# VHH binders against Fibroin light chain (FIBL): the designs that were tried, part 11

Target 1, 244 residues: Fibroin light chain (FIBL), of Bombyx mori (Silk moth) (p21828)
Amino acid sequence: SVTINQYSDNEIPRDIDDGKASSVISRAWDYVDDTDKSIAILNVQEILKDMASQGDYASQASAVAQTAGIIAHLSAGIPGDACAAANVINSYTDGVRSGNFAGFRQSLGPFFGHVGQNLNLINQLVINPGQLRYSVGPALGCAGGGRIYDFEAAWDAILASSDSSFLNEEYCIVKRLYNSRNSQSNNIAAYITAHLLPPVAQVFHQSAGSITDLLRGVGNGNDATGLVANAQRYIAQAASQVHV

## First folded at step 25 (VHH)

Design l4 (from t3 with Q103T S105T)
Fold by ESMFold2, fold request of step 26:
Structure l4 (fold): chain B 244 residues (1-244), chain A 120 residues (1-120)
Amino acid sequence: as target 1 above (244 residues)
Amino acid sequence: QVQLQESGGGLVQAGGSLRLSCAASGFTFSSNTMGWYRQAPGKEREFVAFIYSGGYTYYADSVKGRFTISRDNAKNTVYLQMNSLKPEDTAVYYCAKWGNTETGTAFDYWGQGTQVTVSS
């Protein structure tokens, strides 16, 4: 509805800062203990760092958003579930199949409520170092714990929306996570997939600057309470403008 | 123990207004996303609105422009101001909190609900 050229200076979608996002992402990933990084999760970390090292905004924004979407969950001692992600994925793929996105639009509230709550969890890495290690990750509760969704239909839509060669490589990585017998891997597959759905990715494209600021604050060991609020502002604004 | 106690429901004529309240306890209210869902007879529960810990809000299409969610962190209370009510707003309204990593509060939680009936 509102384009970059139509926004006031205070409403301009945030650009990634003067450096590539790679160092911001690398510091954020340091909060995930190495013993919590399976081979599959290390592949996720590597592809996201590679994307963040690209010179274009879209690759950097995507890497930042995906990192923010999963990092606190990877630090929890007992995995939560991916039910909010699975629900938005299924609602979106139903919309693609039917041409009716009303269900998808209805799923955005619960999903973005979770997104904003997860940003609070990221700040916990600084405020309460190690606290997440003794906690249960957030959970909505649903049949299958968030494993029941049309993975291939979702990725067909994701890949059709972009010519990025990184998305093709990422599909292979995420498919291994989806097919894993490890519940943490399955949750990460759902979260990444949900973040990359084209209308959802647009929200994060518009919010990436504020999310980068949050990850930088956390990565530098700073209390990021104000940065969480600012990222929540951009996400709520962008999510309210989603039209399919 | 998470507790959400809704109040303020009732019977109201179409075009009227109603304000719902939700008193919360058993978790760190000021750091939690809060919201409202509703369930009409014979239908699944549907999302109405949320408010982030930072105070920023999001609304379902069906209520945008008519409903306002707000919070008072000093009173651990979330509100739903409902204006321009329509018969299709008739439902049990549930206060909700989103899950976090505090012990015993990892799950999303809903209260008992309060009935809102809008007569045509």
Scores: ipSAE 0.769, ipTM 0.901, lowest interface PAE 1.0, mean pLDDT 83
Fold by OpenDDE, fold request of step 26:
Structure l4 (fold): chain B 244 residues (1-244), chain A 120 residues (1-120)
Amino acid sequence: as target 1 above (244 residues)
Amino acid sequence: QVQLQESGGGLVQAGGSLRLSCAASGFTFSSNTMGWYRQAPGKEREFVAFIYSGGYTYYADSVKGRFTISRDNAKNTVYLQMNSLKPEDTAVYYCAKWGNTETGTAFDYWGQGTQVTVSS
């Protein structure tokens, strides 16, 4: 299990209003050409839209956070790698097995560094989409590109952490992404898996409001530089409150 | 090409302070997450801290409350103020750049490092 410290009253992310999450992420997804999405990614997109349409905050937050992560990684025309995600996943599953989460905690810095950095990619979809389309995605350059990791153990933990039926659907689709021979799909599988790890999911849950604002700004076609910074703020803050 | 040049390392007594600097070039500094790693002899490279382009920070548990990362975009420089230093902080400290989508800078990058030695 993991303990997440509560934000102070003055630093709590905004709640996602009913019905807005779905429309927000739908508009955000429009910035990624469907021809650049595999069938599995399109399925994930639909699952997340359905998830965002639910009445509970947890579902909406998860959908928004995943959407942001996926869009960020789909922004570059040439995929990078998923090394930071893979490291977080493996270190977490090792922690679950061993009871020692020191390695997991150590992996959070590099991972969330990338998370925050990649939010800029979302904004670049608005600011300079042409340049981004032919750019190379961020990478660490680890062996295998971070596309091979403790997938089943991770999802055992993920599925055990929530009763959401959407996670069961995601598992099936993400597994297909994981096993595919497409690097972009493999990366997305890693990113989704990492996002849904219980401690990581809690971080995104707490920062979902700011992420929603970012996606809203992007969906409206506006420069979202300030919104990126704000999302970075809450992600950093939430990440610093993880206790495992 | 990406250049990261660390400075400010040295020998200090336990409880002392040091301030590291990292001069960066070869990429758009203001839009990049920057940070610090360290590697002690016989140990793996360890994450220390990062600072987002927005200026918000994150620290490893081992340095939280003692180290402060900051940046000066006008100078393309990232800093690490290290207070209350301990012998276990002895390591080579590396400035780090997170990967971006700029040509030639997609990968994470580290400088050559600067030695920090904390005596008992």
Scores: ipSAE 0.914, ipTM 0.966, lowest interface PAE 0.4, mean pLDDT 91
Fold by OpenDDE, fold request of step 26:
Structure l4 (fold): chain B 244 residues (1-244), chain A 120 residues (1-120)
Amino acid sequence: as target 1 above (244 residues)
Amino acid sequence: QVQLQESGGGLVQAGGSLRLSCAASGFTFSSNTMGWYRQAPGKEREFVAFIYSGGYTYYADSVKGRFTISRDNAKNTVYLQMNSLKPEDTAVYYCAKWGNTETGTAFDYWGQGTQVTVSS
């Protein structure tokens, strides 16, 4: 089920959080007008809301982390690219096939550099949402914009890593995003795919608390500069612990 | 226009130290992730380190414990302190800016690079 809400930037709800992850991400999604979302993205939104409503921390963490990244990508009116995401995906699948993850490890720096940078975008939703609407998303400028990568192999690994039924649902929707003729949708597909790679997912799992705090702060209409820094801290720390 | 200008490279003996600097302009430095890459002869460009806007850092495994990235927002400068240098650290070092949503600065950028040579 998809509920479509249309808000102007000035009409975004600024209610105080009730402490639930589902409420936090629900309010975060409200910063992006539903009319600017494809049906597939709306479906992803609902999947993540449902995921956040689960009782286990892993589901909540994944939902919150994915939400933050997707919202960051959707915040810019003009999409950037997904080069860093594509690179981490391809290098991981190559690692799985070859047993050599040196390339994957090398790709983590560029990727998480962007992840931390994009957290600033989330904060900008509070500071200056109107400007973001017409901004250009970040990009590396690689061939194809990072929208073509080893999609099926990546998701084989992702689906093998967890028994969560939500991943099966995400696979179907993300595949639609991947195959769409919309660059923003393609970028979102790349991000979600990269996010869910097992070693990357672990990083976000460890950082989910700080990301939740960030989304909560933004949802409440507060300047989240300090929360961005804190999230960056945990992401950097967790990323440094990746061993493959 | 985004500009990144590296300095501080040179020739140093193994075990020695160098400090690289990168002067940045053309974007809001304080809100941008900055970092360093390097490229050795005949090899692909590789990631070295980044520092978030919040000041937190991440390093490639090959340089952990030896290199330190830092930034001075007042000077729009990012630094790379390189200690215990090895011959395999020989490369052109590039200052890097991660893309953001500021007008005209959405892309990742690299400087022209500075040569670091570590002799045996």
Scores: ipSAE 0.905, ipTM 0.960, lowest interface PAE 0.4, mean pLDDT 90
Fold by ESMFold2, fold request of step 26:
Formats: structure tokens, C-alpha cells, sequence
Structure l4 (fold): chain B 244 residues (1-244), chain A 120 residues (1-120)
């Protein structure tokens, strides 16, 4: 008698450590020239890839959102400043100290407006490669171009919100970006720090699926205009529900 | 060159309505986030609302439920419908065009503003 011991796949497994998220991030990063990445930015890229491959959903969501924002910033072609990010950081840390988050609430509109606009720039890497975009116009800076904020107080709050070895490692790398003499590095430090503030991170936690879809579309070389709009929908909805 | 021109301001009674318009030129309007700020005398400029290129909207707490932002991409125009107006809404209202990354003033370009005055 012949027995076939084929296992039955009676359950479709859920892939919590989604290798697709790590691959999605890796392919999206390919649209940024390596000459535009400092060693510190390359280190951030690697930790975000690791978070996407080995973390829980929250870590994957964070990695995807940070990747999207950093790529958008690096793709602008003309460095801006990080004043919207610095304002949300300072307003948040002031709120933590005082118990009054009204300033933080007011800072979210300008910041999330940029987040959603920057998603459109990511799609432009596919449909208009090699085009200089004037999406970042002349800037009227704030003091220090967005490098004046309480970095340590912000990261105290970020690290207190999560037991994540990835965040401790990221803190060290982002602190190097924060202390850099390079304005692009300073901008990315502010951007990452703002993304990781607990109420802001919650918006990205809720939007991560749509942002992942966008990065997948871009990473595969597809026009992602509809995916930009869908991510914008989730971000606007989640940002409208922020409570502190 | 980017040009933003607001219109539709004026004097209105509390509880009344106004509709602001912003005519835009010099950029690809349909691919840009557009928004409104306001500035009352002696106060800092305050975010009011934005509308993404995809048409999705976000409002400041103080105007949510009373104001509606909308856009007409064929006319390169963004609107702010202001209902149930209060004296606290008295301000100069500015149309704003957004950038793709964080910028110096959170918005790249501003109009000249239109005065809204709400009396009781």
C-alpha cells in the first residue's frame, strides 16, 4: 500500500514579518541616487529595512512611513528646510512639559499637508524621471532652518512610548544627522523625529497599508497616482482623529 | 511665477456665510495641496484647512463642521465655504500653495489675503 504524506495547508498563514515590506522599502530606495545618501542616511536606510523585515506591525508601519518621507525629501532636488517638522516637535515637547497640547494640534495641519504632498513627489520619480520639480519653492526659513528644537526631549518621549531596540539604535543614528553640518542631514533628522512622536506615529500606524501599497507601486516602476490619493485619504482621516 | 489671488471677503453678520475663492496660476494646480490660513490682528497666522491633490481634506479644530474647503481643478481655483461665522473668525484669510517637503513657513507661497469681518 502506498501512503502519500502530504501536509494539508488548511490555514493561509499571516506573514507578520512581511518580507514584502522590506523588499518594498529596498526597491523604493533604488530611486534615490547613492550620491545623495550620506553614510548616516545609508545607516538609517538599513535599520528601516531591518525593521520592516523583523519587527511587529508597528515597526513595519514606522519603517514604511519614514522611508516614504525620507525618499520624498531626498527627491526634491533642491534642499529645503524642516521648519514644519521642527514646529511639531517643539509644540509636542512643550505640550508634554505644560500639559497644554493646543499648539501641537495647530502644528499638525501644516505638517500633514506636507506629508501628503510629498507622497505625490514619490510617484513623480516613476512617471517623470529626471525632471526637476519646483514643488519646493523659495522658502522663508525659521530660526536655524528647522534645526532648533529640543531633540533630547522629543526622543525621551519617543523611547518612553516603546520597548524597541530598533528605536534605540535609530536614536543614535538620527542624533548624528541632527548634529551634522549638512542641512539635508539636519532636515532628515527633524523629519524622522517628527514622524516618531507618539501621536504622529499613530497616524502612520493607521495609514501604513496605503503607504506600503504606494511604495510597492513605485518600487515596481508603476504609475501610482491612484495610490497617492488613497494614502492621502488615510492620512487625512487619521490626522483628523489625533488625540493627545 | 506662482500667483495666488484671494477674493470673496467682506463684512458679514454673526451666523452668516461667506465663500472665499483663490485663483491660482504659474504651477500645476491639480498636483498640489492647497490650503487656507488666517491672521487676526495682533495674532500669529493660524492654519485653517488644506485639501490634497487627491481631494481629501483636513480642518483646524476651531473651524471643523462650519467651514468646507473644495477645489475646481478645471478653473485652478480653491474655495473656502465659511458657514455659521463667529466674531472670532474675523481675520485676513490667505490662500496657500504647499511644497513636497517641509519648508520654511510650512507653505511655499501665499496670496495677498482677503479681509473677513464678522460682527454680532
Amino acid sequence: as target 1 above (244 residues)
Amino acid sequence: QVQLQESGGGLVQAGGSLRLSCAASGFTFSSNTMGWYRQAPGKEREFVAFIYSGGYTYYADSVKGRFTISRDNAKNTVYLQMNSLKPEDTAVYYCAKWGNTETGTAFDYWGQGTQVTVSS
Scores: ipSAE 0.779, ipTM 0.892, lowest interface PAE 0.8, mean pLDDT 80
Fold by OpenDDE, look of step 25:
Structure l4 (fold): chain B 244 residues (1-244), chain A 120 residues (1-120)
Amino acid sequence: as target 1 above (244 residues)
Amino acid sequence: QVQLQESGGGLVQAGGSLRLSCAASGFTFSSNTMGWYRQAPGKEREFVAFIYSGGYTYYADSVKGRFTISRDNAKNTVYLQMNSLKPEDTAVYYCAKWGNTETGTAFDYWGQGTQVTVSS
């Protein structure tokens, strides 16, 4: 079983940035050149913007968190791999099947380490984009580069955890990314999938506010170093509240 | 070139304490997530703890409440204070740097490790 510490009913935010999550996302995406986006990525972008336009916090939070992660991965000039994401996914699906989530718990540290680290890349889009051009994304060198994982089982769990119609749309497009022969597409698929795993999604739900602040800062063209640290804070705190 | 050098390992009795250090070089330390892994004989390497550039930490369940990760950016050093040590903590401990933000730092990096042995 998985236990996630959640906000009390009184502590749940009504919305992100007074309903401006979609605008925040849009502005953040502007820092990623359209020529660097595949059609599939553009589709994901639109899905997330629509998701962020929904009236419920959960949708907004998910959209913002995914956006941050995707932008971070797209920020590197040379794609890395998705090993940390793949490990989280596989260990979770194994946990679902076996009832033993020890492996999943173990995988969270490495994964969120990367999540927090990657937030720096988002900031670099503003303060030093030239360096990103020649940077390489995170890579662990695992078998298959993190492109091989139990995709269907993961998304079964994801889709079972939410009634959001947007997840169905995401499933379709992420599956295309998963099956793509493009490594960056595969990485993004893994990252999105990992983000949407129920326990992981809850972490981002709890940290979405700080991530939004980061994206807002970046969108405004400001040095967001402090906002990165703040987002890291909430991610670490939220991650520590996951019990499986 | 990224370099990580662990130190501080040794033999301790159960219930004892040990402080590991990791000296880092070859990258912008203050902007990188650092952490610790360990590998016991016959087991896979496992995550122990990480600390973000902002100083916020995360721990594996097995060490939570007993271990403390910290960093000194001025010294480019990450630490692991290990208290209430148990025999099952016996392992080679590796300092780790998360990859991503700089050219040539795509991969996670590991030190050579330092042996920690906890006797009953």
Scores: ipSAE 0.887, ipTM 0.948, lowest interface PAE 0.5, mean pLDDT 91

Design l4 (from t3 with Q103T S105T)
Fold by ESMFold2, fold request of step 26:
Structure l4 (fold): chain B 244 residues (1-244), chain A 120 residues (1-120)
Amino acid sequence: as target 1 above (244 residues)
Amino acid sequence: QVQLQESGGGLVQAGGSLRLSCAASGFTFSSNTMGWYRQAPGKEREFVAFIYSGGYTYYADSVKGRFTISRDNAKNTVYLQMNSLKPEDTAVYYCAKWGNTETGTAFDYWGQGTQVTVSS
């Protein structure tokens, strides 16, 4: 009788929590099973770790907030859709072309409702990990599941608004997710794209401290229910003050 | 299976008030974002308000300052208090659930709706 072990019992080491944004997101990523990370997701993870290592708040805030949202999308066993994000993207790019942002403002409610709900999925990685594989990600419902949006126009606006070389590299990777045949990858591409639109990024810039606290709590293995609520508070407050 | 049942609609004079209720079942209400959409005749369904599980709220521009969303987790119920009603608020109002849906069912994030008619 021959026993063949296909898997190693090696444990992936945790980074030391030193209070820096890069350490916080690295520890939070440890809760995502490596089999749930495509090569493109691993590449995004690396870009976000590099952003979190920069000395400026804006880079750190962007890295933390994107990490939280991506982990939330990956935590559901069955993908939802990208409809709320796609609506934000399309209404924003329509607003840029027309000068009328009323549609964009109307799209923010469903989107931020999902953003805040998704933060609860992050906490579920700690308190209910065995049940998460059967959960279904958030879905608003629309034709095409949110795969149809003006990706290039959105990224033109994103890249025009920032001097960051990390965004150029991120664009290339997110484009691979956008063009993927995998619905989870498509959902994450739409989320990152909507997240980085300048008025949306302002909400996350203002909320990043509370999101950092949430990721730190999750990274330490603690029930973060109260930290989810606090992050939701900051997101709702910041979203209520969005101006284009 | 998610079920959302709206009530409290009706005919009201402009400047008046109504309170809508939504009874929810089939999911963990206290951990879910809840909200309201509305659809006026000849218009696309539009977002009205949401309330996070922790009680923090967000409103569409058209209702801000006039409508108040609230929730009672003990009763699995979300409310929409509508004050200073205008004819433009005439619509079918739908209770909505943000987040995961139950496995094996069609994804339906809103209920059957309740009619609100605001006369001039």
Scores: ipSAE 0.724, ipTM 0.873, lowest interface PAE 1.2, mean pLDDT 83

